# VHH binders against q86w26r167to484: the designs that were tried, part 17

Target 1, 318 residues: q86w26r167to484
Amino acid sequence: SLVVLQGSAGTGKTTLARKMVLDWATGTLYPGRFDYVFYVSCKEVVLLLESKLEQLLFWCCGDNQAPVTEILRQPERLLFILDGFDELQRPFEEKLKKRGLSPKESLLHLLIRRHTLPTCSLLITTRPLALRNLEPLLKQARHVHILGFSEEERARYFSSYFTDEKQADRAFDIVQKNDILYKACQVPGICWVVCSWLQGQMERGKVVLETPRNSTDIFMAYVSTFLPPDDDGGCSELSRHRVLRSLCSLAAEGIQHQRFLFEEAELRKHNLDGPRLAAFLSSNDYQLGLAIKKFYSFRHISFQDFFHAMSYLVKEDQ
Short names: E, the ipSAE of ESMFold2; O, the ipSAE of OpenDDE; V2, 0.75 times the mean of E and O plus 0.25 times the DockQ between their complexes.

## First folded at step 4 (VHH)

Design p38 (framework vhh_7ubx_2; at its last look DockQ between E and O 0.01; V2 from the best seeds 0.00; counts 0 for: pae O 9.4 > 2, placed apart)
Fold by ESMFold2, look of step 5:
Structure p38 (fold): chain B 318 residues (1-318), chain A 125 residues (1-125)
Amino acid sequence: as target 1 above (318 residues)
Amino acid sequence: QVQLVESGGGLVQPGGSLRLSCAASGFTFSDYAMTWVRQAPGKGPEWIATISSGGWTMRDDSTKGRFTISRDNAKNTLYLQMTSLKPEDTALYYCARYSELTLVGEGETVTFDYRGPGTQVTVSS
């Protein structure tokens, strides 16, 4: 079967996908139905050395000794979870198709079209904007919409996020006093930004008297809280604005090229110091053949979208 | 009653390695999925990795390629092998008996019914 999970950025599609893998592995989901469940991050698929099914399986299993022959013996007992179809590098794939090449992303297209392993089960997560690119590939699919946190889930999130009950109650009270902010916390990604901002304010001993009233204000509150000072000893406010503009330019370039992973060299082109910007950029090491390379990404896809939108405002201010 | 006791923490230089252990008692260890969680002062809990009773693992993206969860059911012991340690890895690390993966925005955490007191890992020069 084929299921498409769709929802706006930050609604929890990735966490649900990963929860399904864990629930399967622990025996609470689909007991006896699948011999193997494979999680594929579409934003990372460009890192595969080869575009062969065997290499995809090695990538998912984390070693080159996976029992590929046994895995493929009964394809009807396989589940592939393709997370983040909207993060697939579509322009690169289309360019290669015009040249007659089969890019790494084309393996995923063959799975989706049911040409490769036609009896396997598929679960695809995506943002709705990418459905126009996905629907032509689908043969038969069930669609499920993910809406985000219920009011009960928001309360549980705040209780889980903060170190003690008093902090959690204080933070939740602040959010509940602003109806717009509380409704925005239906989106788990926004809820995380809000909780991080409030935790940062509490760590700095600040009392929150004015709450953000829209998504832009929410992200700006986070940025103003966590943007680090410059080490050069000059005007900290001027230096912070230059770092902000650099983050905007990185995000704009990434969106323009449908790129979500950045090498350290790319950060240097934008005058960004990755380790100083941990509140905005995360890093991971990836094994690429014999080498291990470090890649950066925005801590959440919503940050990349936010800084991209902000980049138009920065250009106008010049 | 269920008891989980962590060990192996300490002070380590950036780039160093540590192996954490969690000794389990008071339950049939081999029947349960187990997890590692860390918590820095003033921050919420951060999920690291979970291992099923059968040995299947899942790790959070933030520690990919650096941290490896494992278990020895014969010794009722859970392990976390940590390499390429960074100052940002400084936290209290504790093991827990896994219940469910919970949504926390892009960050993830787990629910659990029992956890240990934790072992401190400090990464500094």
Scores: ipSAE 0.018, ipTM 0.561, lowest interface PAE 7.7, mean pLDDT 76
Fold by ESMFold2-Fast, scan of step 4:
Structure p38 (fold): chain B 318 residues (1-318), chain A 125 residues (1-125)
Amino acid sequence: as target 1 above (318 residues)
Amino acid sequence: QVQLVESGGGLVQPGGSLRLSCAASGFTFSDYAMTWVRQAPGKGPEWIATISSGGWTMRDDSTKGRFTISRDNAKNTLYLQMTSLKPEDTALYYCARYSELTLVGEGETVTFDYRGPGTQVTVSS
């Protein structure tokens, strides 16, 4: 079977996918149905040594000695969870001139098209924007929509996000008293941005004066909080504009080349200091062979979309 | 009486390695999923990794390239192998008996029914 789980941006779909693996492993989900359940982060597929099923299985198992032939003996007892199809990347470097090397993304396409392991089960998570790319690959698929947070789930999210109960109550009160913010927080990813923004305002002792009226305004409020005018040297607006332009440039390059993981050298190319921009960029260490390599990504995928959209406005300003 | 006792912590230089152990008693260790969690001063608990009774693992993305969770059911012992340690890894490390993975903020956390007292890891030159 093949199920497509679609919903708005945020970590909710990823956490659900990863929770499903642990629930299966502990016997509470799909008991007796699968011998192996593989969690595949689509944005990480580009990091595979080779675009081969064997390398994907080694990556998923965290073990280059995984028994590939035994695993593949009963493909109908396998489940692949392809998490974040909308974040599937183009290869960083590929020497196609000498060999008929396939893009690493093409391996997942072969699985989805049922050309590879046609009897295995697939669960795919994606944002709706990537459905146009995904649908041509699908045969018979069941679609499931994640509608976002209920009112109770929003209240619980605020309680769990803030360590201090008083801060949680204050933040939730602000959101509840504003119809636009309250409705926007139904989207898990927007809920995170709003909570982060309010926490930043509280930590800086600022009063929330104006309420954002849409997602763009919410992201602009976040940017204004975490990238304020530089108090040093009196060139604050120019410095801020430079950093914003660099973030827009990085986002645009990412969208244009379908990349979501960036090396330190790529950040330097855009004049960005990853550690100083922790509000916008996160880093993860990956073990590639014997080496550990650091990659950066936008903390929220919607930030990459937002900065890409802003790149047009910045160009119009000249 | 469920007991979990961590060991192996200490002072280590940036770039160094440590192997943490957790000795379990008072329950059938091989029947339960186990997890490692850390807490730095002034911060909330941060989930590191979970391993099922059968050895299936799920790891936090920020540390999975440097940390490996494993278990020895014959010895009733849980392990965390840490490499390329950074000052930011300084924290009290706990082992716990896993209940559920859930979303908090932008990341993931775990609920558990029992945890150990923890072992201190300090990464400093």
Scores: ipSAE 0.688, ipTM 0.888, lowest interface PAE 1.2, mean pLDDT 82
Fold by OpenDDE, look of step 5:
Structure p38 (fold): chain B 318 residues (1-318), chain A 125 residues (1-125)
Amino acid sequence: as target 1 above (318 residues)
Amino acid sequence: QVQLVESGGGLVQPGGSLRLSCAASGFTFSDYAMTWVRQAPGKGPEWIATISSGGWTMRDDSTKGRFTISRDNAKNTLYLQMTSLKPEDTALYYCARYSELTLVGEGETVTFDYRGPGTQVTVSS
């Protein structure tokens, strides 16, 4: 079986994929159907030590002693969830030119094309734009469109996000009175941004007088709220702008090279302090062989897209 | 009591269009995924599409690009817009409240807790 989950950024594809794994693990999803469910983050595949199926399985299992031979005896009882096909990274690509597939990409492509483990089940998540690249690889696939939050789910999200009921109600009231915000909150990722922004404003004692008029405004409001000043003692506003420019640069570089994971050293090159940028960046530790290495990513791909877009504006001002 | 009532079926020429509706009552419509299923004479039930609060899925082979599933939660109504109808689309079309989707082998099984009586769609020249 091959299923493609498609949706715009922030619609909850990753959340759904992870939930599927959990539900399977708890026996609520596909009971008895799969012996193994392998969640593969496509943006993390670049971190594999070897471009081998066995290595991928070891990676997914988190154990180099996983019984790979046994696992491969019954491929029909395996489910691979390839999350974020659009986020396949191309390390060291200097130019977006039509470079051949990396060995790691090739590994996944072989799975998708059913050249490897043709009887296994595949679930692939991707954004619509990347679907164009995926389609040629697919023989027969079922497509699922992720729509985001229903009205009820939006309300529920606000109630869950805010610990204080009054705050939740107030925040939700603000959103309901603004069609743009309300519509935007259909996208879970954006809903989080909006909630976070509103919470930040409330915590700061700021009255939300001006409401965003578009998605860009929403992100700008968020950035304005949470952008930290630079420690270098300069004018607070100049320092904030510096950090913004640096984030834009990081995002742009990532997009240009199709990179979504960043090493700490890379952040330093952009004069960014990862821990101080928790509002924008997340960090995860990855085991690379015997070593553990920390990588940063934008909290959501939409942030990277936003800062990438902003990079063009910032350049014009220079 | 949960009720599902399909409407909008009828006789249509090949290439024609129909819009099916399913009126739901007796439950919180917005909380449930809804499904269209059809059954042609002499054939087993065939899944067409499912729509939940989080998204929709549809059969790729025969209906992709021709059928659209949608819902209006305010009206407690499920819709199936059908275009470019073919004789092969002739079937009794059912609206069902989605309960569970399971993978069985290379196929999918959809189970329903409630289903309507169906509306007949006949595509004939």
Scores: ipSAE 0.011, ipTM 0.268, lowest interface PAE 9.4, mean pLDDT 86
ESMFold2 (binder alone), look of step 5: mean pLDDT 76; pTM 0.748

Design p39 (framework vhh_7ubx_2)
Fold by ESMFold2-Fast, scan of step 4:
Formats: sequence, structure tokens, C-alpha cells
Structure p39 (fold): chain B 318 residues (1-318), chain A 125 residues (1-125)
Amino acid sequence: as target 1 above (318 residues)
Amino acid sequence: QVQLVESGGGLVQPGGSLRLSCAASGFTFSDYAMTWVRQAPGKGPEWIATINSGGYTMRDDSTKGRFTISRDNAKNTLYLQMTSLKPEDTALYYCARYSELTLVGEGETVTFDYRGPGTQVTVSS
């Protein structure tokens, strides 16, 4: 069987996918149906040593000694969760030819088309815009939409986000009295941006006088609160403007080439300091052969989308 | 009554290591998934890792290269091995009995039915 979970950026698709793995592992979900459940982050597939099923299984297990032949004895007892199909990086053609590597994306495409392990079960998460690329690979799939937070879930989110109950109450009151913000917080990712912004304002002793009126305003408020000065030690607005332009450039390059992981050297090319940009970028260390390499990604995919859109606005304002 | 008691926290220099322990009592420890969560001053709780009764582990991506969760069912004890500690790791670390994984912010945290009082980890030079 094959199920496609679709939803807008920040609707909790990744958390749901990981929850399903843990629920299976604790016996709550699909009891007795699967021997193995593999969680595959599509944005990380580019890091595989080779585009081979064996390497994918080693990656998922975190163990290069995983018993591949045993795992593959009963393919109908396997579930693959392919998280973030819309974030699957396209291989650079010349790079692949120089390295003699098979396209890493082709392995997932073969799996989805049922040419590899045709009896296994698949769960795929994606943003709706990637369905045009996904649908030609599907023979038959059940589609499920992820809608986001209920009103009760929004209230619980605010309570769990803030350490101080009084701050949680103040933040929720501000949001609840603004119909646009309240509705926008149905998207968990927007709840995070809003809560982060409000916490930043409260920690700096600032009174929230003007609230955002749309998603763009929400992201603008966050950026204005957390954007640091340039690495050159400048505290000027010119320094901050340069960091903004660099983030926009990085985001645009990522969207243009369908890249979602960036090496530290790429950040340096844009005069970006990863650690100082923790409000916008997250980092993970990956074991690649004998080396450990640090990769950065936008902390939320909506930041990459926002900065990409901002890159056009910044160009046009000249 | 279910009780969870953490130990092993303290002051450590950047780049150092610590091993946290959680002693469980009042329930059949080997039947439950267990989790570690941390909370820094003024911040919300951050999920670190969960381990099921059989030893399957799910870890937060930001710490999984430096932190390892493990358990000893014979001793009713949960462990968190922390290496390459950073000032950003300064927090109160809680042991909890896993209920479910939930989204908090862009990251993830866990809901739990029981948790310990926590053990303080401070990373500074």
C-alpha cells in the first residue's frame, strides 16, 4: 500500500512521520504488521555514499552492519516513510558524471514507482506543489491532507512553548484578540514564529503595540527582532542589511538548484556565520565515510521560501 | 507511586562529557519507552531522545551526533551520555516516561505521564 500525506509548509508532516515510527516501535501503531519501519529524510538522501538500497538501509539504521539480507527476506513486512518529497535534491549532472555516481534520487523514484521492493508499504509526505512531480510515479495511492492545529491544540502549544505561565497567557491573549494571527496559528510553524517573536519582545521588555496583519508581516517581525549584524563586528544598519541580502541570496540559490543542505564553506561564500544565525539556520553533523561534515539548513522551510521571495523585493527596490 | 530520579549533572567545561542517570521505581520499567528532555532558563522544553523497551532509539537531529540514550532494564536505569558539550547545552535535564511525540515550535518534544525533578547541567569555562 501507498499513502501520500500532503500539507502546506509547517503543518507538522515531519513530526507526524517521526511520531508514526515511535508509535510503531512502542507497539501502538500497526502491531504485528511490519518487521522494520524506515524513516527517510528526502533532503538528506543526497548524503548517501552510493545510490543503492543497501546504503539507504545502513543510513536509516545508523549501522553499517545492518543485516540487509535478513531485512529484505520479507519485503511485504517493510514500511518506508519518505519524508519531504518536495525537498528531494536534484543531482547536479556534471557532478554525478565526474564522481561516477548513480543518481541518488533515482533510488527513491524506483521505490515509489514500485520497481524496487514492489510489495513494501510506503508513506510519503510532501507539500502540494510537488504533487505534479510525484503523481507520475504513483500507480495507486491514498491521499490524506494534514490541516494543522485545532483551537485546543493552539492553546496547548502556547502553554507548552513558554516556561512562564504568565508569559504564555499574555502571548495567547495577544494572538487570540487578533483574528488574523489566531487563524494563522492554525499552522504549527506559524505558531512557532509568533511565539518566538513574542518571547523575544517580552524578554527585551518591549510592549507589543502593533501586531502583524498577515504571514509576511509575521516573518518581517521575526526577522527585524533576530537579524544580527555582519561578522565584521559592525553594529550599523548597513551591516544588518548585508546579512539580510546574504540570507536572501542563499535561499534563492537553494530554491533555484533544489538544495536544502548547505556546507559551512557555502555560508562563508555569502559572508554568513552559521552560529550567529541560529535564529534562521540549524546545523547537523553527518558522518560521510571517515569524515564528519557540518551541514546547515533553514530552520524552517518557510524561512527559505520567505527569504527567496524577499530576494525579489530587495532587487526591485533598487 | 511512580518515581523518576535523575543524577550526574554538574559543572563541566566546553568540550567535556557527562553521563546522566535516571533511577526508575514504582512501575515495570522494561515495559515502557523512556525519554530525556531538557529545559534552559526562559526557554521551552526541548526533546533530546526516546528509547523503547527493546532499545530502539529516536533522537533529535541537532544533538544525535553528541548524545546517546541507553537503558539497563535489569537496573531500572535510563542513561544519557553527553559528549563535546557546548555552553548551549546548559539546561535542566529531565527523565520522563514517554507518552507521545508532539510538535512544539518547528522542533519536537514529548508528552509524558511522569517526569523527574531534573538534574542541572552547566557548561562554562
Scores: ipSAE 0.230, ipTM 0.601, lowest interface PAE 4.0, mean pLDDT 79

Design p4 (framework vhh_7ubx_2)
Fold by ESMFold2-Fast, scan of step 4:
Structure p4 (fold): chain B 318 residues (1-318), chain A 125 residues (1-125)
Amino acid sequence: as target 1 above (318 residues)
Amino acid sequence: QVQLVESGGGLVQPGGSLRLSCAASGFTFSDYAMTWVRQAPGKGPEWIATISSGGSTMRDDSTKGRFTISRDNAKNTLYLQMTSLKPEDTALYYCARYSELTWVGEGETVTFDYRGPGTQVTVSS
């Protein structure tokens, strides 16, 4: 069977997908149905050494000695969870060769088309925008829409986000009094942005007087909090406008080339200091063969979308 | 009585490697998913990785490129292989018997019913 879980950016699809793997592993979910359940992050598939099922299994297991032959013995007892189909990276090589699909992208496409392991089960998560790219690959699929946090889950998130109960209570009070913010926090990723912004304001001793009235205002409030214009030490060498322009340029390049993982050297090319921009960029170390390589990504995919949209305004101002 | 005992910690240079072990007794080890968690001074516990009874793994993204979880059911032992260690990896590392994946604060964490006393890892020159 094949199920497509769709929802806007940050609706908790990734956490749900990962929880399903562990719930299965403990016998809570799909008891007796699968021998293996694999979580595949679509944005990471480009990092595989070879575009082969064996390499994908090694990646999922975190072990180059994983028993591939045993795993593939009964393909009908396998479930692959392909998380973030909309974040599937296109290699630059595809444009140069005009071959349609890279080998690495081809592997996931072959799984979805049912050409590889045709009897396995698939669960695919994606943003609705990417459905037009996904639907031609599907023969028959059940579609499920993920709407995000319930009211109870939002309350639980705030208490979990803030270790200080006083900060948690204050932040939740602010959000509850603003219908737009409260509804926006139904999206877990936006809930994180809002909580991060409020925590930053409280830690800097600032009073929240003006509350955001739309998603753009929410992201602008976050940017203003974590990249303030009045940093005396940084004004002469790293101005706010220069950093914003660089983030917009990185985001635009990512969208244009369908890339979501950036090498440290690429950040340096854009005059970005990854560690100093932890509010916007996260870093992960990946074991690629015998080497460990650092990659950066926008902390939330919505940041990449936001900075990309801002890139039009920055280019017009030049 | 369920017992989990970690070993293999110690002082290591930045860029070094360590292999942690967790010896399990008092239950059928091969029937349970197991997890590694660390706690640095002044910080909350951070989930590292979980491995199912059958060997399927789920790892925290921030460490998965440098850390690997494995198990030997014949020896009732859980392992964590750590490479390219950094000063920020300094923490008490403990193994636990997995219960559930949850979302707390900025990221994913796990709940557990039993844990070991931990083994200290210090990354310093």
Scores: ipSAE 0.483, ipTM 0.750, lowest interface PAE 2.1, mean pLDDT 81

Design p40 (framework vhh_7ubx_2)
Fold by ESMFold2-Fast, scan of step 4:
Structure p40 (fold): chain B 318 residues (1-318), chain A 125 residues (1-125)
Amino acid sequence: as target 1 above (318 residues)
Amino acid sequence: QVQLVESGGGLVQPGGSLRLSCAASGFTFSDYYMTWVRQAPGKGPEWIATISSGGSTMRDDSTKGRFTISRDNAKNTLYLQMTSLKPEDTALYYCARYSELTLVGEGETVTFDYRGPGTQVTVSS
């Protein structure tokens, strides 16, 4: 059977998908129904050595000696969780310019179309607007909507984010009095950005006089807080501009080539220091064959979208 | 080429209901996500809801309990069913063809490449 989990960016779809794998492994979810449950991160599928089903299974098992023939013997006892289908899809215009899908993306399309392993079960997570690309591939899918934070969940998030209750109350009061910020915080990822920005302002002793009016303003406020100019004046402002330009370039290149994971060498080519940009980039270790390799990604997919949009406004030729 | 024409607006008293329609032509309607947007006098555009080609919806929290977006691909028509209307719902309502999701307005919202002229909804006693 096929189930699609829909929700805006940051609504916890990935956390839910990963929890489902863990709950299955511990016997609390789908007991006795599946022999194997494979978690496939759509943004990480580009790391596959080959665009073949066998290679995908080796990747999921973390073992190039995994018994593929045995695993595929009863396809009806397999569950594939395809996490973040939207991360394989660029906006329609960009997709047309690239002339279609990569071979690795085509592998996932064959699974979704039920041409490969037609009796297996699929669980797909995606942002709602990426359904335009997904729905033509689907047969008899059940759709489930993942809603963001309720008003009570937003209040609880602020209380848990700030260790100081007075800071939590102040931050929530600021957000609650701004209808745009309050509504934006229903998205957990944006809620984190807003809380992080407000905490940064409070730690620096700054008065929050003017509040953001939209998502772009929220991200700009965050960038200004965690990448401020030094007291040096012009020199430090040029350095800040260079870092912003580099982040925009990295995001744009990632979107253009359908990559959301970056090697340390790629960051160095853009003159970026991953550990010193922890406010924007996170790192994780991945096993590629026998090696463990570090990759960087934007902390939230919304950051990559934001910096990509910003790349059109950066005056690189001025 | 691309044409979107809204209808169904009018004067309604608070607590009333209206069903808006949008007739699409000049493109393959079933291939596109469609959006309802409203604009009140002196205010910027406000996103209401988006519907995929297969019928999956994304709706603004402030109206989703009262407004329902739907479509009929065979008739090339988009609908917005509005219930429990309030004076604050007074606005020009227009349909739009989805272009892409961008970080504008009130969080993650949609942008559009074509929109209709709109249909006026006035909620007043």
Scores: ipSAE 0.000, ipTM 0.110, lowest interface PAE 20.5, mean pLDDT 70

Design p41 (framework vhh_7ubx_2)
Fold by ESMFold2-Fast, scan of step 4:
Structure p41 (fold): chain B 318 residues (1-318), chain A 125 residues (1-125)
Amino acid sequence: as target 1 above (318 residues)
Amino acid sequence: QVQLVESGGGLVQPGGSLRLSCAASGFTFSDYWMTWVRQAPGKGPEWIATISSGGSTMRDDSTKGRFTISRDNAKNTLYLQMTSLKPEDTALYYCARYSELTLVGEGETVTFDYRGPGTQVTVSS
């Protein structure tokens, strides 16, 4: 069987996919049906050394000694969770144009088309934007839409985010009084951004007098909180603006070249210090053959979209 | 009933090391992904690291080179090895069982359903 989970950026598709792996492992979900469940991050597939099913299985298991032949003995007892189909990357090497790593994406396409392991089960998560690329690959798929947090789930999230009950109540009260923020918090990723922003405001002892009116305002409020100018001002404020322009440039390059993972050298090319930008960028180390390489990604795909949109405003100012 | 109990915290000087432990009971520990989270005074919860049932790890970049998450399934125990401690590492550290509904961590959705009461780590000269 094949199920497609659709939802806007930040709607908890990855959280749900990972929870399904956990629930299967604990015997709560699909008891006795699958021998193996493989979680595949589509944005990371480009990091495989070669486009072979065996390499994908080693990657998913975190074990280069995984028993591939035994695993593949009963393909009908396998579930692949392909998380973030809309984030499949085109390989790119800045100075040298190679044939790229397109075969790694082709491996996932062969799985989706049912040419490879035709009896396995697939769960695919994607933003609706990529459906036009996905649907031609599908034969018989069940579609599920992720709607996000209920009102109870939003209240629970705020209580969990803030350990201080008074802070949680204050933050949630602010959000409830703003219809736009309240509705935006149906999206778990936006809920996290809003909570992070409010936490920053509360730490500064600042009263929230004006609240965001749309998604762009929400991300701008977050940026203002986590990338403030130095107390001195002046050149520090220019430095902050330069960092914002650099994030916009990185995001634009990523979208233009269908890339979502960036090497440290690429960040340096844009004058970005990855560790200092932990509010916007996350990193992971990946073993590529005998080498370990660090890659950065925007913490939210919505951040990459936001900064890309901002890049047009920056270009217009030139 | 699910229980998670942290230990190993205390006062340590900058540049020091600590090993935190989390004793799990009331569930099959080896079947669950586990995570370490910290909360500094006046801040929201900050995700540090997650370890899968099979031992694969995911770590926050800001502490990755100094902190190591590990587990011993035979002892139902989760560990966090902390080195080169800095004053900004001062926080309440708690372990959590990976699950759907509670979001923690800056910029990454890491969910957990049960957490311990925490162990205090204070880094001061």
Scores: ipSAE 0.000, ipTM 0.125, lowest interface PAE 17.9, mean pLDDT 73

Design p42 (framework vhh_7ubx_2)
Fold by ESMFold2-Fast, scan of step 4:
Structure p42 (fold): chain B 318 residues (1-318), chain A 125 residues (1-125)
Amino acid sequence: as target 1 above (318 residues)
Amino acid sequence: QVQLVESGGGLVQPGGSLRLSCAASGFTFSDYRMTWVRQAPGKGPEWIATISSGGSTMRDDSTKGRFTISRDNAKNTLYLQMTSLKPEDTALYYCARYSELTLVGEGETVTFDYRGPGTQVTVSS
């Protein structure tokens, strides 16, 4: 069976996918249905040593000695969760595949087209914009739409995000008074950005006088909170304009070259300190053969989209 | 054999209204939740609203004030009343039979196992 989970950036697709793996492992989801459930991050597939099913299985198991033959004995008892198909997409992917220049991504296409392990179950998460590239690969698929948070779930999220109940109530009150913010918080990832911004404002003793009017304003409010102006005591060694320009440059380079994972050397090329930018970038250590290498990615794909859009407004010569 | 057939689409001016219908056959209509979904050119499907067998509704916030989902179990028919239509509402609209998923996580998920061919709604002057 094949299921496509779709939703806008930050709608909790990855959280839901990971929750499914945990619930399966504890026996609460699909009991007795699958022997193995493999979580595959589409943006990380490029890190595979070889575009082979065996390497994918070693990656998912975290063990080069994983029993591939035994795992593949009953393919109908396997579930692959392909998380973030939109992060696999490239504007010129059709040219790269025609020339055999993207072999690592071809394995996932073979799985989706049912040429590899045709009886396995697949769950694919994606943003709606990438469906035009995904749908030609599908023969039969059940589509699931992620709606985001209900009004009650938004209230619960604020209560869970803030340890202090009074801060939670204040933050939610601010959001409820602004229809644009309230509707935007239907998207879990945006809800996190809004809560993080409001927490930062309240902890600094600032009064929230002006509320964002759209998603760009929401991200700019977040940037202003976690990346204060030049010569602010907390960031005296890094200026706001310099770091913002560098983040925009990194995002633009990522979009231009279809990259979502960045090496530490690439961050240094842009004069970025990954650990100091935890508000915008996350990191993971990956074992590539005998080496362990750190890669960074934007905390939410929405950040990469936002900074890329802003790259046209924040130029190096001004 | 499950079949869903939509009707009622067409060309309307901004600010206009349309009522879409979906005729269901091949299953016990009154036992299933039903949903409306739309797909604009070059975009993926977007959920609009779901209605329970008893008539309780769940609606997308962006259309909640302008669109109303309803059903007539005696006629095996699902409806979508659309008001104050905007150019952004231009899309292929289809009805779908809601199918339960045992997925647990953040946010709500809506799944469907059968959908109709759709009816085109175009909002332009």
Scores: ipSAE 0.000, ipTM 0.199, lowest interface PAE 15.3, mean pLDDT 73

